VH-VL binders against COP9 signalosome complex subunit 8 (CSN8). Designs and how they scored, part 3

Target 1, 182 residues: COP9 signalosome complex subunit 8 (CSN8), of Drosophila melanogaster (Fruit fly) (q7kth8)
Amino acid sequence: MHLNKYSEVVERLENEEFEQVELGAEVYQQLLAIYLYQNKLADAKLLWMRVPANLRDDKELIQLNLLNIALQNNNYADFFKHIKYEWSERVKSPVEDLLNKQREELFKLMGSAYMSIYQHNLLELSLMSEDELKHACAALNWTEELDGDRVILKPKVQEAPPARGNDDQLLKLTEFVTFLEN

## First folded at step 15 (VH-VL; from s1 with heavy chain S30D)

Design u1
Fold by ESMFold2, fold request of step 16:
Structure u1 (fold): chain C 182 residues (1-182), chain A 122 residues (1-122), chain B 108 residues (1-108)
Amino acid sequence: as target 1 above (182 residues)
Amino acid sequence: EVQLVESGGGLVQPGGSLRLSCAASGFTFDRYWMSWVRQAPGKGLEWVANIKQSGSEKYYVDSVKGRFTISRDNAKNSLYLQMNSLRAEDTAVYYCARDLRYFDSLSYFDYWGQGTLVTVSS
Amino acid sequence: EIVLTQSPGTLSLSPGERATLSCRASQSVSSNYLAWYQQKPGQAPRLLIYYASYLETGIPDRFSGSGSGTDFTLTISRLEPEDFAVYYCQQYGSSPLTFGQGTKVEIK
């Protein structure tokens, strides 16, 4: 029983935006974070376009828009770089949820793209500790193999879903992994 | 090395209150959900409550809803359980546990504290 | 609520014997969201197995888990004296989280 967990909050915030004349940055910060979590990227893009000019220099809102841009471009490297920002209490919850969703998508993409993956590469991509990664890989029924000191992860081969736009994500991910290996 | 140390247990009369504490060390506390799990003397285990990394989500077993409040202080690496309106059936050892959940699973527990005994008796 | 029924209630075996502990769920536990714990007298539980069959780091390889759906098994291939304990299964696929009632393993 999965439900949209922020639907009541987003409805309140959308009503507040519609009804109030001079909003603070806080409403836009929360809406942007929640839209990104909900994968409502079109709404996130439009929200950024309607942020008043006097609020666009807000530091946290700028950082949220860096995540927005990374997601719009399927740029995992930029996403994981920018999510390290120290988020305010107002947005911590949806941002952590977004991080977890992006980790899940990363693992599924890596598992469909590679027959084997060095553990150290996935540790850096996912921002997980070694112990966290072992448990996450077990959740996906991945196995491990040793080659000397190096741990190699063996994704469980899954039936590929019908391809729609995956090629762009794979190209961006490949460039990121190549950068880390050099 | 991961350590969880509970405190605050004791003897209390029915209808009374206690506050349990759990001090965490050896890991990045604010990256994990945390749980309380209890065990009545000579009985099995029962999950009681858990709390999200930020503290923004809290969940409880039905038998304690409205009476118990879970909380955390990430600056102090501490987990708390405020227990009000205590009943004899709440008598148990209460364990603090590091709560693992990945993707669409609910929680399982990789590290447990030593437990603190709560006895509710008149 | 998924009820987990463990059998037997008590398992009395000699050192060196193979122990087989059963955990049966009242409903299917999807994606094998099942864990096993060991609890020695006077101690907290310790995680042995997660996702039905994955061995926790530091747990001896004489412990193994198997099963899916409604029927899960913990196996200790050769009992050692330190394996005297109560063993619990726990499901984490459906709310609320539930534990089995435990199987006590006694060494004679």
Scores: ipSAE 0.450, ipTM 0.772, lowest interface PAE 2.8, mean pLDDT 87
Fold by ESMFold2, fold request of step 16:
Structure u1 (fold): chain C 182 residues (1-182), chain A 122 residues (1-122), chain B 108 residues (1-108)
Amino acid sequence: as target 1 above (182 residues)
Amino acid sequence: EVQLVESGGGLVQPGGSLRLSCAASGFTFDRYWMSWVRQAPGKGLEWVANIKQSGSEKYYVDSVKGRFTISRDNAKNSLYLQMNSLRAEDTAVYYCARDLRYFDSLSYFDYWGQGTLVTVSS
Amino acid sequence: EIVLTQSPGTLSLSPGERATLSCRASQSVSSNYLAWYQQKPGQAPRLLIYYASYLETGIPDRFSGSGSGTDFTLTISRLEPEDFAVYYCQQYGSSPLTFGQGTKVEIK
């Protein structure tokens, strides 16, 4: 949402990468997390390729690269699976920002693709609590109704198309939503 | 059950300092922004400051910038407001509030503490 | 900065009557980012309505919100004794966050 958020941190970290010979995994962890948030996927891919071999077994860096791969492939299910990792304080802020950005993208896609969505399907996919989801849906001016004991979400009718690989995104999203149906 | 309990209010002279605390329970504290909102006696509400989940972003109303500092300790589920260079117009009940933000919105508040009174008087 | 002006300042009504409270913004509030709060004497505010028209969990459905742009309304369809309080609107679409000055709903 803010392309230049973290710009001072990124500049400092990029200077450290270029100016120092003996870098720890911490610089790469932070750069990768911020590049993913900024949607700089080409930079993220290139960063992973230049990580020194002796640092590539760092567990947190591997987990960040799993997010990178999921984003490269527009794979929401893998993204939300891998973001559950317990992130260090060094990357927690940009990772949480990335999670919120991906939730917004998921909601945009769902709202353009469906006229009715069961709440429980979206809860599991988005990693939100029921209360959080109610407030988020209100922010988008979605309504709800009851189908017995199930809550049905009614997206506001929108004419904006989904971004990036429309048919591929819809196919992957449809597979996840139908997988979650009763 | 969400609970927010403020403490640290009291009587101070102009130019003095106070530190307010808010103890949170009944929810995952580090998933939420937190705010301080104040209310002068017999007056309306004024937002004072808020702080991001990680503590890395902090925002203040102009009248308190440079004098007040908001902070949080997520290990202790606690929110703080350090108030320096207090003025008579800072006299108010100070509320700790759970701060909701979604997508591009700014903040609104679904749970509030009971408030703590700060009186600035010579 | 968006200034919120509430009217009337005081609304004197009897139980069972319909209350209509107005909140007017000095400029358009984006995406209906407006909330309503109730505050009883000696108590903290309580969230009633968010995003102009969505009812918070646990708030009776005699409360409703409407409006967009610069004009917003809180309606209480049938006042109950526990509804006599001060009501505040709050916008959260632009920095800084601002509240209206309040409308007191009191027993006639």
Scores: ipSAE 0.520, ipTM 0.807, lowest interface PAE 2.2, mean pLDDT 87
Fold by ESMFold2, look of step 15:
Structure u1 (fold): chain C 182 residues (1-182), chain A 122 residues (1-122), chain B 108 residues (1-108)
Amino acid sequence: as target 1 above (182 residues)
Amino acid sequence: EVQLVESGGGLVQPGGSLRLSCAASGFTFDRYWMSWVRQAPGKGLEWVANIKQSGSEKYYVDSVKGRFTISRDNAKNSLYLQMNSLRAEDTAVYYCARDLRYFDSLSYFDYWGQGTLVTVSS
Amino acid sequence: EIVLTQSPGTLSLSPGERATLSCRASQSVSSNYLAWYQQKPGQAPRLLIYYASYLETGIPDRFSGSGSGTDFTLTISRLEPEDFAVYYCQQYGSSPLTFGQGTKVEIK
């Protein structure tokens, strides 16, 4: 992760929130998107709580908070559902970075849980084109096989996760199996 | 069908400037990083610069830093390279390339334009 | 900076022959971040192989890539007339991105 990414922007925006007598939704939109990318979920939760009442009906802020809620609850299905929103240019960069981070976490989770994955299932979830998915899987050294006319993805064999991390992964996998069933 | 069409090349004297353009079509332009890659006549390939989907991040090879500026206009599906203080060693065919990055990798290029020739000579 | 040295500089072969092209890196290219491109005269490069060994969609399976670390190979199992071109390797594991100097495959 690039945790230092956006640090100067965050500092500037936090100063604006502190010093400005009247702020538009833009400051909160950018701060929320960046906090989610940085995995600063406590800060994101507190930020939403302090958004002024007259700004809480801002459509983009509401959509960002749906991402926030999904991340707070480790809900991959809701995250990928809500990130489809047409984001403004001001938040597009950190939202794209967040999407890429969550895609990597999704692939890591799937690769740890399954020896074989149908391509079409991962295409439906990941919001990737077939070409993008082929290249992303190659980046992880996954391979492909055919089952008739269906493409099967074969994740790279990995070391077992730590016991504590395994508990967290198990919870994420349970949520994911529920998503795939629907 | 993915298409990348470069324009703006030409003959220029040392110290001069040129602006290259690349018109993109057949794909969702604002979902991809974009690069410029150049090739001196009879020589190999050299990566020049790239730019993030939003335009917020830009990277350059050391030999062009401070002289070249990459930019994009996603509303026009266009990539640009402003080249200032041109030198003889900048003489090359300049290719616009669709830039692929996944996870922690840097860039490789799946689609290339036809190239536009920049000649810097006195 | 990772320097990629391709060998040989020129391969003179006949159609139907096997071509083996080498790319050596001055430092390890971790995670197999290496691509191969074909460039025919007067044309732009064309991606053949990515991540050292993955074949790009639409590229014939007579092309294959292998190797890791500092040594990478592009193999053309049976040369066709359209395969006579210059081939470049490119690493994307370390900044700056670098290309090899090319191997020309020409008709004997």
Scores: ipSAE 0.498, ipTM 0.793, lowest interface PAE 2.4, mean pLDDT 87
Fold by OpenDDE, fold request of step 16:
Structure u1 (fold): chain C 182 residues (1-182), chain A 122 residues (1-122), chain B 108 residues (1-108)
Amino acid sequence: as target 1 above (182 residues)
Amino acid sequence: EVQLVESGGGLVQPGGSLRLSCAASGFTFDRYWMSWVRQAPGKGLEWVANIKQSGSEKYYVDSVKGRFTISRDNAKNSLYLQMNSLRAEDTAVYYCARDLRYFDSLSYFDYWGQGTLVTVSS
Amino acid sequence: EIVLTQSPGTLSLSPGERATLSCRASQSVSSNYLAWYQQKPGQAPRLLIYYASYLETGIPDRFSGSGSGTDFTLTISRLEPEDFAVYYCQQYGSSPLTFGQGTKVEIK
């Protein structure tokens, strides 16, 4: 996924933030959503801190900040919890892209961590329907097997762990394991 | 059940305009990309245009760029195709289709309407 | 654009026989982003196969897809009377989306 998407919009919005003394919530909403998509989490955090006090009670800004917190903490469960929101038209596009990106990351992470995954666990977490999940698994060359009345997903065996072999990946995996076991 | 119902087709002269509509039901419309695909009489399928869930992104086949405009109204579960400067080669059955798009792929189509016929003739 | 060429143009077979349809791409299709559709006269296309080899829900298992890169195949193991139709391949690995010209499977 191309993270340079929205570059022109970001430049415009950043200029507006710089030039305007009084900004509406709309500029912050859009900029925050795009930063989240672009994985500029530190920038998103700083942006939130710059939001005027009178705008901090804006429901959409609060919701976007919850997503930022979830992403910063590598908390996929909270992310997919907070993404379920009626977003304004001005942020729908970057939020949609963010959702798709996080789904991809979720699948890649789980595929690297587990030899088998119960369909119901991934279904609930990814916010996908059974049909959507089926197609998404196919996109990754996953297979499925039956265990009684349950469907088990079999990720494609990868010879090498994903390039994200860092502490961050381990933390994410730990959270996933905790989520699945509880 | 998922349903897509096209309307607005008909006979039009070259250079004329026509607006197609597609009414969607049976699924969450604003979660999916949507496409128009056309089929000339006795010919194969040709992708025409698609539009992102929010409507913020639109893509077209080269032959219709500058003449056709795809749009959607998610509140009405409707997809539209404004066709201007119509040509004889635009004569076709126009299908509304739901896009499936996962990760970094483009679109393939799982549900189709029955189509609406557009005839461009003098 | 990626041009998909299907062969043969027409395939004449009897019920019970095996059908093999080819779809060749002018360049490699990324990540096997290839779908197969069935279209009967007066009807809209129906999705059969996606990602080259995965069977769509509700499609009989006598249909199967294989291939990678530039060469893809749709196989019908044993033709049923309802399988006589036109079949299209479609790539979604590169813009613009493109279809093959179709293969007509007709009764011998």
Scores: ipSAE 0.895, ipTM 0.962, lowest interface PAE 0.5, mean pLDDT 94

Design u1
Fold by OpenDDE, look of step 15:
Structure u1 (fold): chain C 182 residues (1-182), chain A 122 residues (1-122), chain B 108 residues (1-108)
Amino acid sequence: as target 1 above (182 residues)
Amino acid sequence: EVQLVESGGGLVQPGGSLRLSCAASGFTFDRYWMSWVRQAPGKGLEWVANIKQSGSEKYYVDSVKGRFTISRDNAKNSLYLQMNSLRAEDTAVYYCARDLRYFDSLSYFDYWGQGTLVTVSS
Amino acid sequence: EIVLTQSPGTLSLSPGERATLSCRASQSVSSNYLAWYQQKPGQAPRLLIYYASYLETGIPDRFSGSGSGTDFTLTISRLEPEDFAVYYCQQYGSSPLTFGQGTKVEIK
């Protein structure tokens, strides 16, 4: 993934935030969306805190902040809940990228945590159709088996856990386990 | 059922312009990358251009850069290809195709339109 | 760009026979990002195989894909009359997307 994909845009927007005394919601919306994509969650949190009171009621900003909160808490269920929103053109691109990134993270996390996963669990969470999920699993070299009327997905055995910090991964796994058990 | 229907093809002189359209139905259009793929008569397939869901990213094969413009209108479930400065070598059936992209991959295509013929000739 | 070379150019076989089609890449295709398509005269291409070896939904299991790196193969275990067509491989591991020149499977 291109973590620097929006670097120029971010620089421009940050400068604008710095130079302008009064900003519209548009700058904050874009910055927040990009920060979320770039996994700059601390920056996103700080940005939200800087949002003027008169802009706090902006529906899209509120929605972006819900994503921010979900990501901050490693709450995948809430993330995929809140991502279902009619986003403005100005944030669609980074939000699309964010969705794809989070899907990838979801699959990686589940693949590392489970030897088998019911298809319906991933369908429910990932916001993917059955066909999309089939192709996504193929991309990861997952296999499919039948358990009665249910489809079981078998992740590819990974040689190494994701390079991300053990604590962050553990928190994410805990959230997934909780989601799957409820 | 997924359907892609191309239109706008025809006969045009070298240096001329043409705009192709693709009407999509049967799926959530704005969730997918879309591509144009062309096929010269009796020849193989050549990817021409693709466009991101939001339209914010566009990519082209080198031979059409600066001459062709891909665009989309998600509200109309439509894909477009504006072709300028057309050349004889641009003569082909142009297909609209739905892109599948997962994780780090580029696009492959699971649904195609019937195609529309573009003929560039003096 | 990655150049895909398919062989043979034409494959003449009878119904019931096994067809083996080759697709060779000029450089390694990352993560087996290779697809196979079937195209019949006057029709659009149809996706058969993706990620080198996965069968698209609705495609008969007589079709199979294999290979990695630079060498990929499409196999039709037992040719049916409707299988006589042109077959293309396509890589999506690097930009630009590229197709092979095609292999025509014709009736002997």
Scores: ipSAE 0.888, ipTM 0.956, lowest interface PAE 0.5, mean pLDDT 94
Fold by OpenDDE, fold request of step 16:
Structure u1 (fold): chain C 182 residues (1-182), chain A 122 residues (1-122), chain B 108 residues (1-108)
Amino acid sequence: as target 1 above (182 residues)
Amino acid sequence: EVQLVESGGGLVQPGGSLRLSCAASGFTFDRYWMSWVRQAPGKGLEWVANIKQSGSEKYYVDSVKGRFTISRDNAKNSLYLQMNSLRAEDTAVYYCARDLRYFDSLSYFDYWGQGTLVTVSS
Amino acid sequence: EIVLTQSPGTLSLSPGERATLSCRASQSVSSNYLAWYQQKPGQAPRLLIYYASYLETGIPDRFSGSGSGTDFTLTISRLEPEDFAVYYCQQYGSSPLTFGQGTKVEIK
């Protein structure tokens, strides 16, 4: 992940926001998407507060704000629910990057929380196909074993907890997994 | 079934231009990076260019920078390679390939087309 | 760029024998971002191994990959007639993407 990705675009958009009295939804859409990718959640929250009332009905802005809320609350289920949207060309790139980043965080968090994970549970959470999940697990040096007709994923033992691996987030993940198992 | 079908290859003189196309089917095209990889006759494989899902990012091998342009049309499930100022050393079979990228890695390729031959000769 | 050097250039073996192919990188390949491909005459390459040691779906388990850092190995435990082909390694840890020059496995 490159934290400086989109920095020039952000600078331009922020200047535009500052200089122009009346802005279209396009500036806010792009800026919000990039902030979410860059994990500038405080900035994203403040940005949403600055969105003019007449633009708050913009469907894409509403959708981006749903992602914002999900990320603010470390709600992975809601994030992956709301990411399924036909995004405009102006925000597709940062949203794609955001999706990948959030998948990585999910895997790392799950890997730190569980010694064994049923493939089915992670498929539902990550919005990946079986083939994609297989390769993603390999990227993290996970292994697979069979439990009857079910595939069990074995995360690599991590020495360091993930950055977002707090008790509250782990609890939420546990709830999600429990929900999926039932 | 995943399928990639290249077209547009042929004989061209040095300095000439060609446009290659790749028609993709059997998968969600706009979820994947795509690449062109070429192979000179009797030689090894060389990555040429790739393009992000949205088309917002494009990367090239140094030898083709400024001459080749990769593009895509997700609505048509198509990948393109515009080749200008062609040289003899560009003679190769050009493969369309689907990129796999996970997390912080670059691309490796799980599906390839059968390739299209580009011959640059006087 | 990372230069991948494969050895040997040609490997002459008989069916049933074990094949060991080497791929050496000029620099350390990050996170074992190394893949192996098989290419038969007149065909496109086929992915065999990814992340140095993981077997692609549909590939026979007689193929295996190992290694890390700068040294990687592809092993075919028992050669089948259909395994005689050219094999390429490819790194995807650093730009630009690069391939080895290939090892030809031919029938003795």
Scores: ipSAE 0.894, ipTM 0.962, lowest interface PAE 0.5, mean pLDDT 94

## First folded at step 16 (VH-VL; from u1 with light chain S95Y)

Design w2
Fold by ESMFold2, look of step 16:
Structure w2 (fold): chain C 182 residues (1-182), chain A 122 residues (1-122), chain B 108 residues (1-108)
Amino acid sequence: as target 1 above (182 residues)
Amino acid sequence: EVQLVESGGGLVQPGGSLRLSCAASGFTFDRYWMSWVRQAPGKGLEWVANIKQSGSEKYYVDSVKGRFTISRDNAKNSLYLQMNSLRAEDTAVYYCARDLRYFDSLSYFDYWGQGTLVTVSS
Amino acid sequence: EIVLTQSPGTLSLSPGERATLSCRASQSVSSNYLAWYQQKPGQAPRLLIYYASYLETGIPDRFSGSGSGTDFTLTISRLEPEDFAVYYCQQYGSYPLTFGQGTKVEIK
């Protein structure tokens, strides 16, 4: 159901694009947002390539493509920077779903990579308030400790990623470490 | 300061209709799912319905499906419950609640209004 | 539907005593998606505990939650006069969201 959410809407919108009637930016905005949520990154890249020239200056489409680029490159910092845009009601639902999915992926990555994480670092990255972060960490059964005035998050011990097929995960960790250093 | 204020309760005959409203303030309303939870006099709590931030997803307890409609107006920071074909067993205090949910969880409720009483009787 | 059964129905205790409230689910509640609420007479419920064992900000540390799967417990280590209320558990692992029927903690 995660990947199949919006399947009826996508089918309708793809039929509208196939009919090649005069379309506004709103069809492309919705398709792009939904493809990103469904992790259909190849389809998202191809969709951007076929957006008509007269629509490529649409501000919301440009912002959605910035999310697309961030996802293509596993760039969490750029993703969370660009998702701050004030999204229209027509794309708000799939964008919110995408945000929640990316937060979960970020927390999984942090939990697998670190035994201890300063709360400050995760607050800055995740776009969460301190209270929101406490609830999110509880959802993952993470705990807290104090180091003087600093809060340390203790991820739950996770199974190691599969040894085979880890090239993509290693690339993600490299980008993440670079982000944390800066 | 987070505040939720319900209104629209009252006395109604069986088969009648009411529309409940909940005015929200002190938080960014359109970032949260919202729920209605009811409590019959002297009884426990019963979840009634909830609605996604955008309004695009709605869930109901079976006893109210087809009779109640939850909705929201994010421009007015307002949550609504349209109640049709009311029955005596719908008599309750109706609470507006702010939903928290993270990752795979569904909703639990960190802020509640004071409630509005709906009485369904002849 | 997950049915939550709380016990006892009423718990009569004196201030200073330890209160132990139980909540049993008809099916396993995934990932400890269980919350506890306090409701004082004439008031709305207040969140105490989320994810079975995490204390909400502003709730005194005499409240604690424990348990997993089908069996959950709320403990009040030393009852204060303000703790005499009705307590509800609530699961949020599947729709419909359900509450237990409540445990009334009253002064003996």
Scores: ipSAE 0.550, ipTM 0.817, lowest interface PAE 2.0, mean pLDDT 87
Fold by OpenDDE, look of step 16:
Structure w2 (fold): chain C 182 residues (1-182), chain A 122 residues (1-122), chain B 108 residues (1-108)
Amino acid sequence: as target 1 above (182 residues)
Amino acid sequence: EVQLVESGGGLVQPGGSLRLSCAASGFTFDRYWMSWVRQAPGKGLEWVANIKQSGSEKYYVDSVKGRFTISRDNAKNSLYLQMNSLRAEDTAVYYCARDLRYFDSLSYFDYWGQGTLVTVSS
Amino acid sequence: EIVLTQSPGTLSLSPGERATLSCRASQSVSSNYLAWYQQKPGQAPRLLIYYASYLETGIPDRFSGSGSGTDFTLTISRLEPEDFAVYYCQQYGSYPLTFGQGTKVEIK
């Protein structure tokens, strides 16, 4: 998945933002959604700060900002909670891509943190059906085992965790553990 | 139960046009990529085109580029294939299929319609 | 494009026998993005295997898939009467998505 996706659209929308004195919510909605997909969280934060006060009550902008906050705080639970929304056509594509990316990150994080994961925990968090989860695990070369009436997922042993900062990964793991224990 | 029902097939002359439809039910249509796959009589399967959930991305096999257009109406749970400048080699049963895509993969297909026959002949 | 070549073209066997079908790719299929389908006369294809070796829900465990890179295999451990059909492999590692030409498993 190329994070450079939507780069031309971003450039166009950014130019519109700077050239027009009065912008509707549509430009901000699209920019915010794309920034979130591109993992440009600092830009997303700054963009939100630039949103005019009269547009801050826009329901979709508010929802996008909730995603922004969740991503900034590495709060996967809140992200998947807030992603459940009827998005407008103008932001559906980047939001769909964002959802897929975040699911992949979730699986990678869980796979690096745990040797075994109960299926029901991952179903609840990822917003996937059982069939979808089965196929997703296959995509990552995970295996399944039974523990009584429960299905256990076993991640593929990865040679090296992604070189993301130890602190960020630890924070994410802590949140996941908290989620799983509650 | 997941169901895909194709329609719009028939006999058409070379150079003619035809529009196929696929009605989907039994699943959340706007959560999936969708594809058209065709099969010439007595031949194998050939992927034709697919379309993203939002319709923002479309991909085609080279032989139909510029002639065929895939589209969808999520409100109607419908997939379409507009076929223009039809050729004899386009004669086939056209299947509507649900795409499965996970992470960085492209599409494979878990559900198929029964197909609709398109015959291009003078 | 990635060309998938299946062999043999026709496989004649009796019920109870083991069937081995081959699918060879013209170039490496990344991440084992390979699926197998079964098609009976007058019917739509049915998904059997995905990601080269994972069995689709509802498919009997007599079906299995293996392989990586350019060489993939579908195995039917013990043929049942309902298994006589045409089988297709399909790659989804790159556009265009492509199918093999098919292998017909027929009754001897």
Scores: ipSAE 0.879, ipTM 0.957, lowest interface PAE 0.5, mean pLDDT 93

